# VH-VL binders against Putative adenylate kinase: the designs that were tried, part 13

Target 1, 196 residues: Putative adenylate kinase, of Methanosarcina mazei (q8pz69)
Amino acid sequence: MLIGLTGTPGTGKTSVSKLLEKRRGWKVVYLNDLIKEEHLYSEVDEERDSVIADMELIRERLSGILEEEKGQHAEKAKVNGEEKENITIIESHLAHYITDIVIVLRAYPPELKKRLEKRGYSEEKINENAEAESIDLILAEAFEWCKKVFEVNTTGRTAEETLGDVEKIIDYILAGKENELQEYIPGSLDWIDSVP
Below, E stands for the ipSAE of ESMFold2; O stands for the ipSAE of OpenDDE; V2 stands for 0.75 times the mean of E and O plus 0.25 times the DockQ between their complexes.

## First folded at step 5 (VH-VL)

Design e48 (from e2 with heavy chain S53R T101W, light chain L96Y; framework fv_pimurutamab)
Fold by ESMFold2-Fast, scan of step 5:
Structure e48 (fold): chain C 196 residues (1-196), chain A 119 residues (1-119), chain B 107 residues (1-107)
Amino acid sequence: as target 1 above (196 residues)
Amino acid sequence: EVQLVESGGGLVQPGGSLRLSCAASGFTFSSYAMHWVRQAPGKGLEWLGVIYRGGSTYYGNEFTSRFTISRDNAKNSLYLQMNSLRAEDTAVYYCARGYRWLYPYFDYWGQGTMVTVSS
Amino acid sequence: EIVLTQSPATLSLSPGERATLSCRASQSVSSYLAWYQQKPGQAPRLLIKDASNRATGIPARFSGSGSGTDFTLTISSLEPEDFAVYYCQQYSNWPYTFGGGTKVEIK
């Protein structure tokens, strides 16, 4: 099962993903790192210090990773004699363009600004991300492209606390209990007036 | 000219099933989220659920187990599958176009199709 | 779910009079509130979106105001065609909900 963990930069995707690997042993693809390391892009925007991702190259590479993971999972299950979930998490602000199931991490825009400042983002880039978060940009895109969308607010919370919600969502999906995840259905957050 | 035309309504026995259709024309159907809204005779409007471009669906809490929304973008058509129908489901069923994905108001509505659940 | 309470349930007025319709939400919906008009045997018609913006083709006598939890639809001078049922709808949170309606009828 392929699950996307998406959200505006600074919402805690990477931290939560690392904890998922440690606690659950699930495969995580850190897509932004993979794109840069394996040159899965056709153009470079040097002024923005970013690459213009090539979605066709990305999908081709991910297909290979998923096939490898499926093989490893089957072999491990055969050796250990117990069945375990085959989950792969795609972590990226682009994950909603790839996966049919997505968890969108959210953060109150003023708090998001403070997080991005600590990460060395420029003032212009910080303001762009805060504004995008205030108008629910990534959440809106997820609704456009994904079959199942869940929303988790990370405002004022630790990565461990956010992990609890992400694990619950995935566990309930695996159990066929998606209708019980009403707490995580998007649309409860309104931050349009949180930035000038 | 935007048009939405519902069909498939009629008389159905309690416990029965029925599938409603909504034919869209005059706009790029695949670009819009589509909603179903119902209205019992002499009562108010009740939002039933939505389907987005990618096929994601969300329902009012009381509808999740018995009703399923689907769409066929190639046919510009929206569907509502209704199962285990009860007398309380007697209503006019409207399809409506959502202007926005996240904060949608309904700018166009079909004429409605009447579903009567009775013996 | 967010509950919308419309008042009064029925408003009896004569043509030329001002109509003021209330819609109150159980929690804040910011400005994500629409008003619809419905005449017997017809589908609802969008009047006002985002609390205060008239939809295309809607006469200037219709106006909406409010934010948060308290909203008002005003018809400055009733015309014969304005006697109908009016519904408010919030689209801030799932599930999207409608008010119970206010019937504007001839006195």
Scores: ipSAE 0.005, ipTM 0.505, lowest interface PAE 11.3, mean pLDDT 86

## First folded at step 6 (VH-VL)

Design d45 (framework fv_mosunetuzumab; at its last look DockQ between E and O 0.02; V2 from the best seeds 0.00; counts 0 for: pae O 2.7 > 2, placed apart)
Fold by OpenDDE, look of step 6:
Structure d45 (fold): chain C 196 residues (1-196), chain A 118 residues (1-118), chain B 112 residues (1-112)
Amino acid sequence: as target 1 above (196 residues)
Amino acid sequence: EVQLVQSGAEVKKPGASVKVSCKASGYTFTDYSIHWVRQAPGQGLEWIGWINAGNGNTKYSQKFKGRATLTADTSTSTAYLELSSLRSEDTAVYYCARHGRYWPLDYWGQGTLVTVSS
Amino acid sequence: DIVMTQSPDSLAVSLGERATINCKSSQSVLYSSHNKNYLAWYQQKPGQPPKLLIYWASTRESGVPDRFSGSGSGTDFTLTISSLQAEDVAVYYCQQYYSTPTFGQGTKVEIK
């Protein structure tokens, strides 16, 4: 099973993903790193210090990765007499373009700014990402591209706390209990109303 | 509210067949599997088999293979256990229970007593 | 099939005292990909179906009192009732769902 972990930069995707690896042993594909390392992009945007991802190349490469993972686990035992499925997490602000199931991490824009400042982002980049978060850019895209969308608020929360929600979502998906994840259904967060 | 409601008690003669129903409600029937477990009087729990309601796939305990038939009707959200060639040893309370692939049996039916006697 | 063995078969404990039930699996029920033990505990009272208490070896089902706890990993597991209550009189079963489901033989818990 492929699950996307997406969100605006600074929402804590990487931190949560690392913890998922550690605690659950799930395969995590850090897509942004993969894109850079394997040159899965068409152009370099020097002005934004970013690359334009080639989605076709990415899909092809990920397909290969998934096949490798399947091969490694082919001899594993069955759960409840059924074949066990491995979870692969795609970590990226682009993950919602790749996976049908996606968890969108969210953060209050002012807090997001602070997070990005600490990371040394430029003022321009900070403002751009904060604006994107304020208008639910990634969430809207996720709704357009994904079949199942979940939303987790990371505002004022540690990575471990956020992890708890992410794990719950994934566990319930695995259990077929998606209908019990009402608190993570998109639309529960409105930053306009949450302005102190 | 999730509920599994089973059919009523059955009395059968040796060699006969019995069909027990389990009607599910309060959740998406096809997202889960139904397991069947029986319990003889004063005995422990014995797993019979499972059926995936979504795709109809089944698995049986070796002990019941060939005698037990599991089916599911998605239109009525009902699972069925049919046990043939009944023996006195088949006298037990039969339970249906819900589970996800990576989840235990979280909801159970009330049980159906099947008595096999001459 | 994985064989589940519980001990003891029966246990009498005074009210308010700790009850401990052990369960051993013939092979590990730890699923490495999830880092979870696929082990559950059930409570069954007379005339009732089993009730899920603990899953993944140590997680309490919703509505289960905190006096119930599960521990262990791999092949050795324990259900603990920290302070036995009158309503806790029942037969308890461990069950693995790592592979084809199998149950322990059950442990009858009574009040001393």
Scores: ipSAE 0.178, ipTM 0.730, lowest interface PAE 2.7, mean pLDDT 91
Fold by ESMFold2, look of step 6:
Structure d45 (fold): chain C 196 residues (1-196), chain A 118 residues (1-118), chain B 112 residues (1-112)
Amino acid sequence: as target 1 above (196 residues)
Amino acid sequence: EVQLVQSGAEVKKPGASVKVSCKASGYTFTDYSIHWVRQAPGQGLEWIGWINAGNGNTKYSQKFKGRATLTADTSTSTAYLELSSLRSEDTAVYYCARHGRYWPLDYWGQGTLVTVSS
Amino acid sequence: DIVMTQSPDSLAVSLGERATINCKSSQSVLYSSHNKNYLAWYQQKPGQPPKLLIYWASTRESGVPDRFSGSGSGTDFTLTISSLQAEDVAVYYCQQYYSTPTFGQGTKVEIK
């Protein structure tokens, strides 16, 4: 099962993903790193220290990773006698372009700006991400394209608290109980007035 | 070959409703959203809303909330726009257009002229 | 809503010459984390629906002749037709899809 963990930079995707790997042993693909490491891009934006991703290359590479994971999972299931579902997490602000099931991390834009300032982002990039978050850019894209969308507010929370929400969402999906996840239904956050 | 084929022209009186259909072919209907855009005679383009039959979600322009209803029938690969409480200002060509995850409005229907007159 | 303003409103260009259309958004439509400008260009000929030419500001849609190119970033964008052909007579629209979609008012291109 392929699950996207997406959200604007600074919402805690990486921290939560590392905790998921450690606590649950699920495979996490850190997509931005994969894109850079394996040159899954056609252009480089040197001013913003980023690359312009090539979605066809990304899709092809992920298909290969998923096939390798199927083989390794089947071997582990036979050896350990377990029949657990094969879970792979795609961690990226681009994950909702790839997956049909997505968890969108959200953060109050003024808090997001402070988080990004602490990470040394340029003023221009901080403002762009805060604006994107205030207009629900990532959530709106996920809502239009993805089959299942869950929204998690990370404002004022630790990575461990957010991990709890993400684990609950995934566990309920695995149990066929996603209808019980009312608190994670998109559309309750409105931050448009929080950014100048 | 991707095609969007719309229903024929309509003439309506003020206060009536109209339902325009948009039948999709040549692609997987549930993988794309259908956007609705209108163009009054001699005017520019105005966005109405979208529907994605794959997830059942819709979004509406604030101007059209409460009057526009977007639906889709996956068994016939057909999207519908219903516009109620018609006024003369609603006279326009109504287009459906496909919107993909990676690119905007790449294929358009031929348009449906809706004329609202007394 | 993000207001899209095109200039000029009308443009007459000799066959084989360069046509340039400008589009300015009231707010930036660049999202650097996706490395994308959420800007598209459409061509509409009389009696026809719009046709997608350019998306992500500079990516040419399949089947669009290479004389069409898009450039710009943030708030300022340009559609260029490097060698105008008779079949290029149309109204051209820019569109942002960064937020609630909005279109420019259109630029009518004619042969001089």
Scores: ipSAE 0.528, ipTM 0.815, lowest interface PAE 2.5, mean pLDDT 88
ESMFold2 (binder alone), look of step 6: mean pLDDT 92; pTM 0.931

Design d46 (framework fv_mosunetuzumab; at its last look DockQ between E and O 0.06; V2 from the best seeds 0.00; counts 0 for: pae O 11.7 > 2, placed apart)
Fold by ESMFold2, look of step 6:
Structure d46 (fold): chain C 196 residues (1-196), chain A 118 residues (1-118), chain B 112 residues (1-112)
Amino acid sequence: as target 1 above (196 residues)
Amino acid sequence: EVQLVQSGAEVKKPGASVKVSCKASGYTFTDYAIHWVRQAPGQGLEWIGWINAGNGNTKYSQKFKGRATLTADTSTSTAYLELSSLRSEDTAVYYCARHGRYWPLDYWGQGTLVTVSS
Amino acid sequence: DIVMTQSPDSLAVSLGERATINCKSSQSVLYSSYDKNYLAWYQQKPGQPPKLLIYWASTRESGVPDRFSGSGSGTDFTLTISSLQAEDVAVYYCQQYYSTPTFGQGTKVEIK
């Protein structure tokens, strides 16, 4: 099962993913790192979209990772005598380009600005990401493309507090009870008045 | 061989409703959104909304919210636009177009002329 | 909504000459975290639906001749036809898809 953890830079994706990995032992693919480390981008001619070409390389590499994970999961289940669902989480602000089930982390744009300031982002990049968050850029893309979309507000919360929400969502999906996740249905947050 | 085939031209009276169909073929219908765009005679393009049959989601232009209804039937790979309370200014060619995860409106239907006259 | 303004409204160009169409958005459509401009160009010939030419501001759609090119970033964009052919007579539209989709008013290209 492939689940995307996406959201605007600064919403806490990496922190939550690390906690999920430690607490649940689920495989996490840190997509931005994978792209950089394995050079999953290509030279393209002027006649086609480099984004599409990059995504094809990424999908091919992910297929290999998923096949390896499938083998390891089956071998561990055999040795341990456990029946475990194979979960792989894709962590990236690009994850919704890849997965059909996504969890979108959200943050109130003024708080997002503060988080990005602490990370040393330039004023231009801080403002751009706050604007993108205020217009729901990533959520809107996921909402249009992905088959299942869940929204988690991280405003005023620690990564540990957010982890509880993310774990609940995943556990309900595994139980076939995702229709009971009313709290996480997209469309409950409106940031537009917060952007100058 | 991606193809979007729309229903035929319609003539309606003010106050009536119209339902335009858009049958998709040559691709997995549930993997793409279908956008609806109209063009009044001699005018430019105006976005109405989209539907994605795979997730059931819709979005509407503010102008058309409350009058337009987008639906999809996955068993026939067909999207529908229903526009109610028709007025003379709704006279236009109505297009459906496919929108993918990585590119905008890449394939368009042939268009459906809707004429509203009394 | 983001307003897209094209210029000129119409132009006449001799066969084999360069045609240039400008498109200006009321707000930036660049998301630099993706390094992408959310801008597309369409060609509409008489009696036909629009046809996608360019997306991401500068990427040609499959099957589009290399005489068509897109350029620009942020708020200012250009469609160039390097050597106008008879079959290029059409109305050309720019479109942003950064937010709620909007189109320019169109630019009619004719042979002089």
Scores: ipSAE 0.497, ipTM 0.800, lowest interface PAE 2.8, mean pLDDT 86
Fold by OpenDDE, look of step 6:
Structure d46 (fold): chain C 196 residues (1-196), chain A 118 residues (1-118), chain B 112 residues (1-112)
Amino acid sequence: as target 1 above (196 residues)
Amino acid sequence: EVQLVQSGAEVKKPGASVKVSCKASGYTFTDYAIHWVRQAPGQGLEWIGWINAGNGNTKYSQKFKGRATLTADTSTSTAYLELSSLRSEDTAVYYCARHGRYWPLDYWGQGTLVTVSS
Amino acid sequence: DIVMTQSPDSLAVSLGERATINCKSSQSVLYSSYDKNYLAWYQQKPGQPPKLLIYWASTRESGVPDRFSGSGSGTDFTLTISSLQAEDVAVYYCQQYYSTPTFGQGTKVEIK
């Protein structure tokens, strides 16, 4: 199963993903790194230190990764006699363009600014991302592209706390208990009053 | 200075193959993709495909899939276009062009005329 | 594929006068997330390869004279030469690179 972990930069995607990888042993694809490392992009924006992803190349590459993972798990399953559901996490602000199931991490824009400041982002980039978060840019895109969208508020929370929610969402999905995840249904967060 | 230097003109028979080279210089070859575009006499520009010189990934126009092969030799900083099953309609000037950082084709080769005639 | 359509096919303009070339895409080439139009303009003189003039619809490539400007968004774009010079006689192409790259059919600019 492929699950996207998406959200505006600074919402804690990478931190949560690392914890998921460590705690659950799930495969995590850090898509942004992959895109850069393997040149899966069509444009480089040096000013913004960003790239425009080539989605076709990305999808093709990810398909290969997923097949490889399936193969590895199948081999393991044969050895251990039990087939475990394989989870692959796509971590990126672009994940919602790739996966049908996405968890969108959200953060109060002023807090997001602080986080990004600490990370050494430029003022321009900080403002851009804060604005994106304020207008629910990624969430709106997720609704457009994805079949299942969950939202997790990371405001005032540690990575571990956020991880708990993310794990719950994934576990319930695996258990077929999605109907019990009402607290993570999008729409509960509104940052319209925090537009820079 | 960035330069793309292409191989010389080719004359081929229908059904034959042609391989055009594009030697890049003046920049890190593996940091940029190379595009191939052709132009029939008196006609517009037609995109063929691109190759990422860094990893060898390619993308082709649907029209040229299966017939065009793009390769890159990092050791010589040279990109190649091979076009098979040539037809008269393939008569054109073939250009290699560098994929600029912002995607537009910022540097072009001088072009290679490929003539397909019986 | 996104179809690019230029207008007019040919244009004769007096020296020093404004030349305007239009380009329409069959689909939007605006990437909303970054508010960028994936559109470029090229100039091609006889016997030469195309030369990049404008990218992102309105950004001039280095070395391109100020008289060249690009405008537009979404599906409608315009290349303007504010004051046509003799050296500007060429065929101009628009190109989208939002998806599989496609070019307009070209506009021939001549001196009247």
Scores: ipSAE 0.005, ipTM 0.532, lowest interface PAE 11.7, mean pLDDT 88
ESMFold2 (binder alone), look of step 6: mean pLDDT 92; pTM 0.933

Design d47 (from d24 with heavy chain S31D T100S K103R F105L; framework fv_mosunetuzumab; at its last look DockQ between E and O 0.18; V2 from the best seeds 0.00; counts 0 for: pae O 12.6 > 2, placed apart)
Fold by OpenDDE, look of step 6:
Structure d47 (fold): chain C 196 residues (1-196), chain A 118 residues (1-118), chain B 112 residues (1-112)
Amino acid sequence: as target 1 above (196 residues)
Amino acid sequence: EVQLVQSGAEVKKPGASVKVSCKASGYTFTDYSIHWVRQAPGQGLEWIGWINAGNGNTKYSQKFKGRATLTADTSTSTAYLELSSLRSEDTAVYYCARGSYYRPLDYWGQGTLVTVSS
Amino acid sequence: DIVMTQSPDSLAVSLGERATINCKSSQSVLYSSHNKNYLAWYQQKPGQPPKLLIYWASTRESGVPDRFSGSGSGTDFTLTISSLQAEDVAVYYCQQYYSTPTFGQGTKVEIK
């Protein structure tokens, strides 16, 4: 199963993903790194110090990765006799364009600014991301592209705390108990008063 | 041609519920969202919520949270608005409209008058 | 929610003359990242549903006459009818979709 972990930069995607790897042993694809490392982009945006991702190349590459993972899992399943659902996490602010199931990490924009400041982001980039978060940009996109969207508020929370929610969401999905995840249904967060 | 055809006028008592339908045609139903907007007599437009027909995701105005329920049937390309605990103030023409998440509404239904009276 | 305020509430204009409607948002509806204003204008004639005229503050919807134009950025927007026609008698609404959609109160345009 492929699950996207998405959200505005600074919402804690990477931190949570690393913990998922460590605690659950799930495969995590750090998509942004992959895009850069394997040149899965069409253009370089020098002004934004970013690349324009090529979604076709990305999808193709990810298909290969998923096939490899399936193969490895099948081999492991044969050895241990237990059929475990194989989970692959796609970590990126672009993950919602790739996966049908996505968890959107959210953060109060002022806190997001602080986080990004600590990371050494430029003022322009900080403001841009804060604005994106304020208008629910990623969430809106997720609603457009994904079949299942969950939302986790990371405001004032540690990575471990956020991880708990993310794990719960995934575990319930695996158990077919998605209907019990009401607290993670989008719509509870509103940053309208925090627009920069 | 894109068309949204809504169900007929409704008369309800206070406390009752109403369910309005919106049948879409002329486009891929699952590629767009259906928004619901109402207009009280002689008043302006008020946004209620939207549903993404493709995945069933919904967004509600805070004013209508808990009272409005949006659904979509992909097999019939029909969207529904159910409004419960009706009040006299809910008397309005209810419109469905095609759109996307946080996008303008480019096609509208003809409207459904819902009258709430004792 | 972002509050949209139109002015005037009603406008009477002679045929062939310019009609100007203003709309103000309580917050900026400009998204800086792609420099677009999440602002739309609708026309509603009596007994009809609203019709989309303008989106992204200044882009005309398909089929909308050239006499309709939208301008403005940030918090101040204007709908202009360069030469009012009889068929333009209607109520006009601005709407932001930067966040949870909200409409202006409407401006009634009549022939003087």
Scores: ipSAE 0.018, ipTM 0.564, lowest interface PAE 7.3, mean pLDDT 89
Fold by ESMFold2, look of step 6:
Structure d47 (fold): chain C 196 residues (1-196), chain A 118 residues (1-118), chain B 112 residues (1-112)
Amino acid sequence: as target 1 above (196 residues)
Amino acid sequence: EVQLVQSGAEVKKPGASVKVSCKASGYTFTDYSIHWVRQAPGQGLEWIGWINAGNGNTKYSQKFKGRATLTADTSTSTAYLELSSLRSEDTAVYYCARGSYYRPLDYWGQGTLVTVSS
Amino acid sequence: DIVMTQSPDSLAVSLGERATINCKSSQSVLYSSHNKNYLAWYQQKPGQPPKLLIYWASTRESGVPDRFSGSGSGTDFTLTISSLQAEDVAVYYCQQYYSTPTFGQGTKVEIK
């Protein structure tokens, strides 16, 4: 099963994903790294020192990864007599373009700006991402494209606290109980007063 | 191939409601969004909203919030726009169009004329 | 809402010559973290629905002749028809989809 962990840069995706690997041992694909390492892009944006991802190449590669994980998981389940669902987490601000189930991390735009300042982002990029978060850009894209969308507020919380929410969501999905996840239904957050 | 076929023209009085259908074929309906756009006679294009056909999520233009309702029926691959409290300025051709993350509004229905008059 | 303003409102161009349509947004539609300008161009002929020509500001939709090209970034965008043909007579609209989608007012292209 593929589960996307997405959100505006600065919402804590990477930190939470590292903790998930450590605590649960779930496979995490760090999509930005995969794109660069395996050249899953069609163009290079020299002006921004970045690449333009090729979603078809990415989908093909992820399909291969899923087949590998599915085969290994099924063989171990057969040997151990256990019935467990295989999970692969896709970590990226692009994850919602390629997964049907996505968890969107959110952060109050003023707090997001402070986080990005500490990461050394330019003022232009900080303002762009804070604006994108204030208009729900990534959440709205997930809402339009994905089949199951969950929203987690990271404002004022540590990566460990956010980890708890993400683990709960995934555990409920595995148990077929995602309809009980009312507090993570998109739209429960209100940034109406995020004006400076 | 990909087609969006809309219901026929409607004539309504002010204060009434109208429901326009948009039947999709030639693709997996639940993998795409359906947008609604209208065009008053001799005027430009005005976006109304979208619906995620796979889960029913919607987004509306602020102008149409409270009056427009978008729904989708996956069993018939049909999207619907219902517009209530009609006014004469709602007279327009209403289009449905398919949306995706990699290509906005790539296929359009033929349009449905809604006329609001006494 | 992001206001999209096209210029000119109408344009008369001789067959085989270049037509240029400008579109300006009231705020940037570039999201640099995705490397995307959220801008599209549509062609609409009388009695027909709009037809997608260009998306992501410069990517030509499949089946669109290569005489159509899009350029620009941020707030300033251009649709160019390098050699106008008779079938290109239409109204052209720009559209942003960075936030709540909005369209420009349209530019009518005529043969001189």
Scores: ipSAE 0.572, ipTM 0.818, lowest interface PAE 2.1, mean pLDDT 87
ESMFold2 (binder alone), look of step 6: mean pLDDT 93; pTM 0.947
ESMFold2, look of step 7: ipSAE 0.572; ipTM 0.819
ESMFold2 (binder alone), look of step 7: mean pLDDT 93; pTM 0.943
OpenDDE, look of step 7: ipSAE 0.000; ipTM 0.534

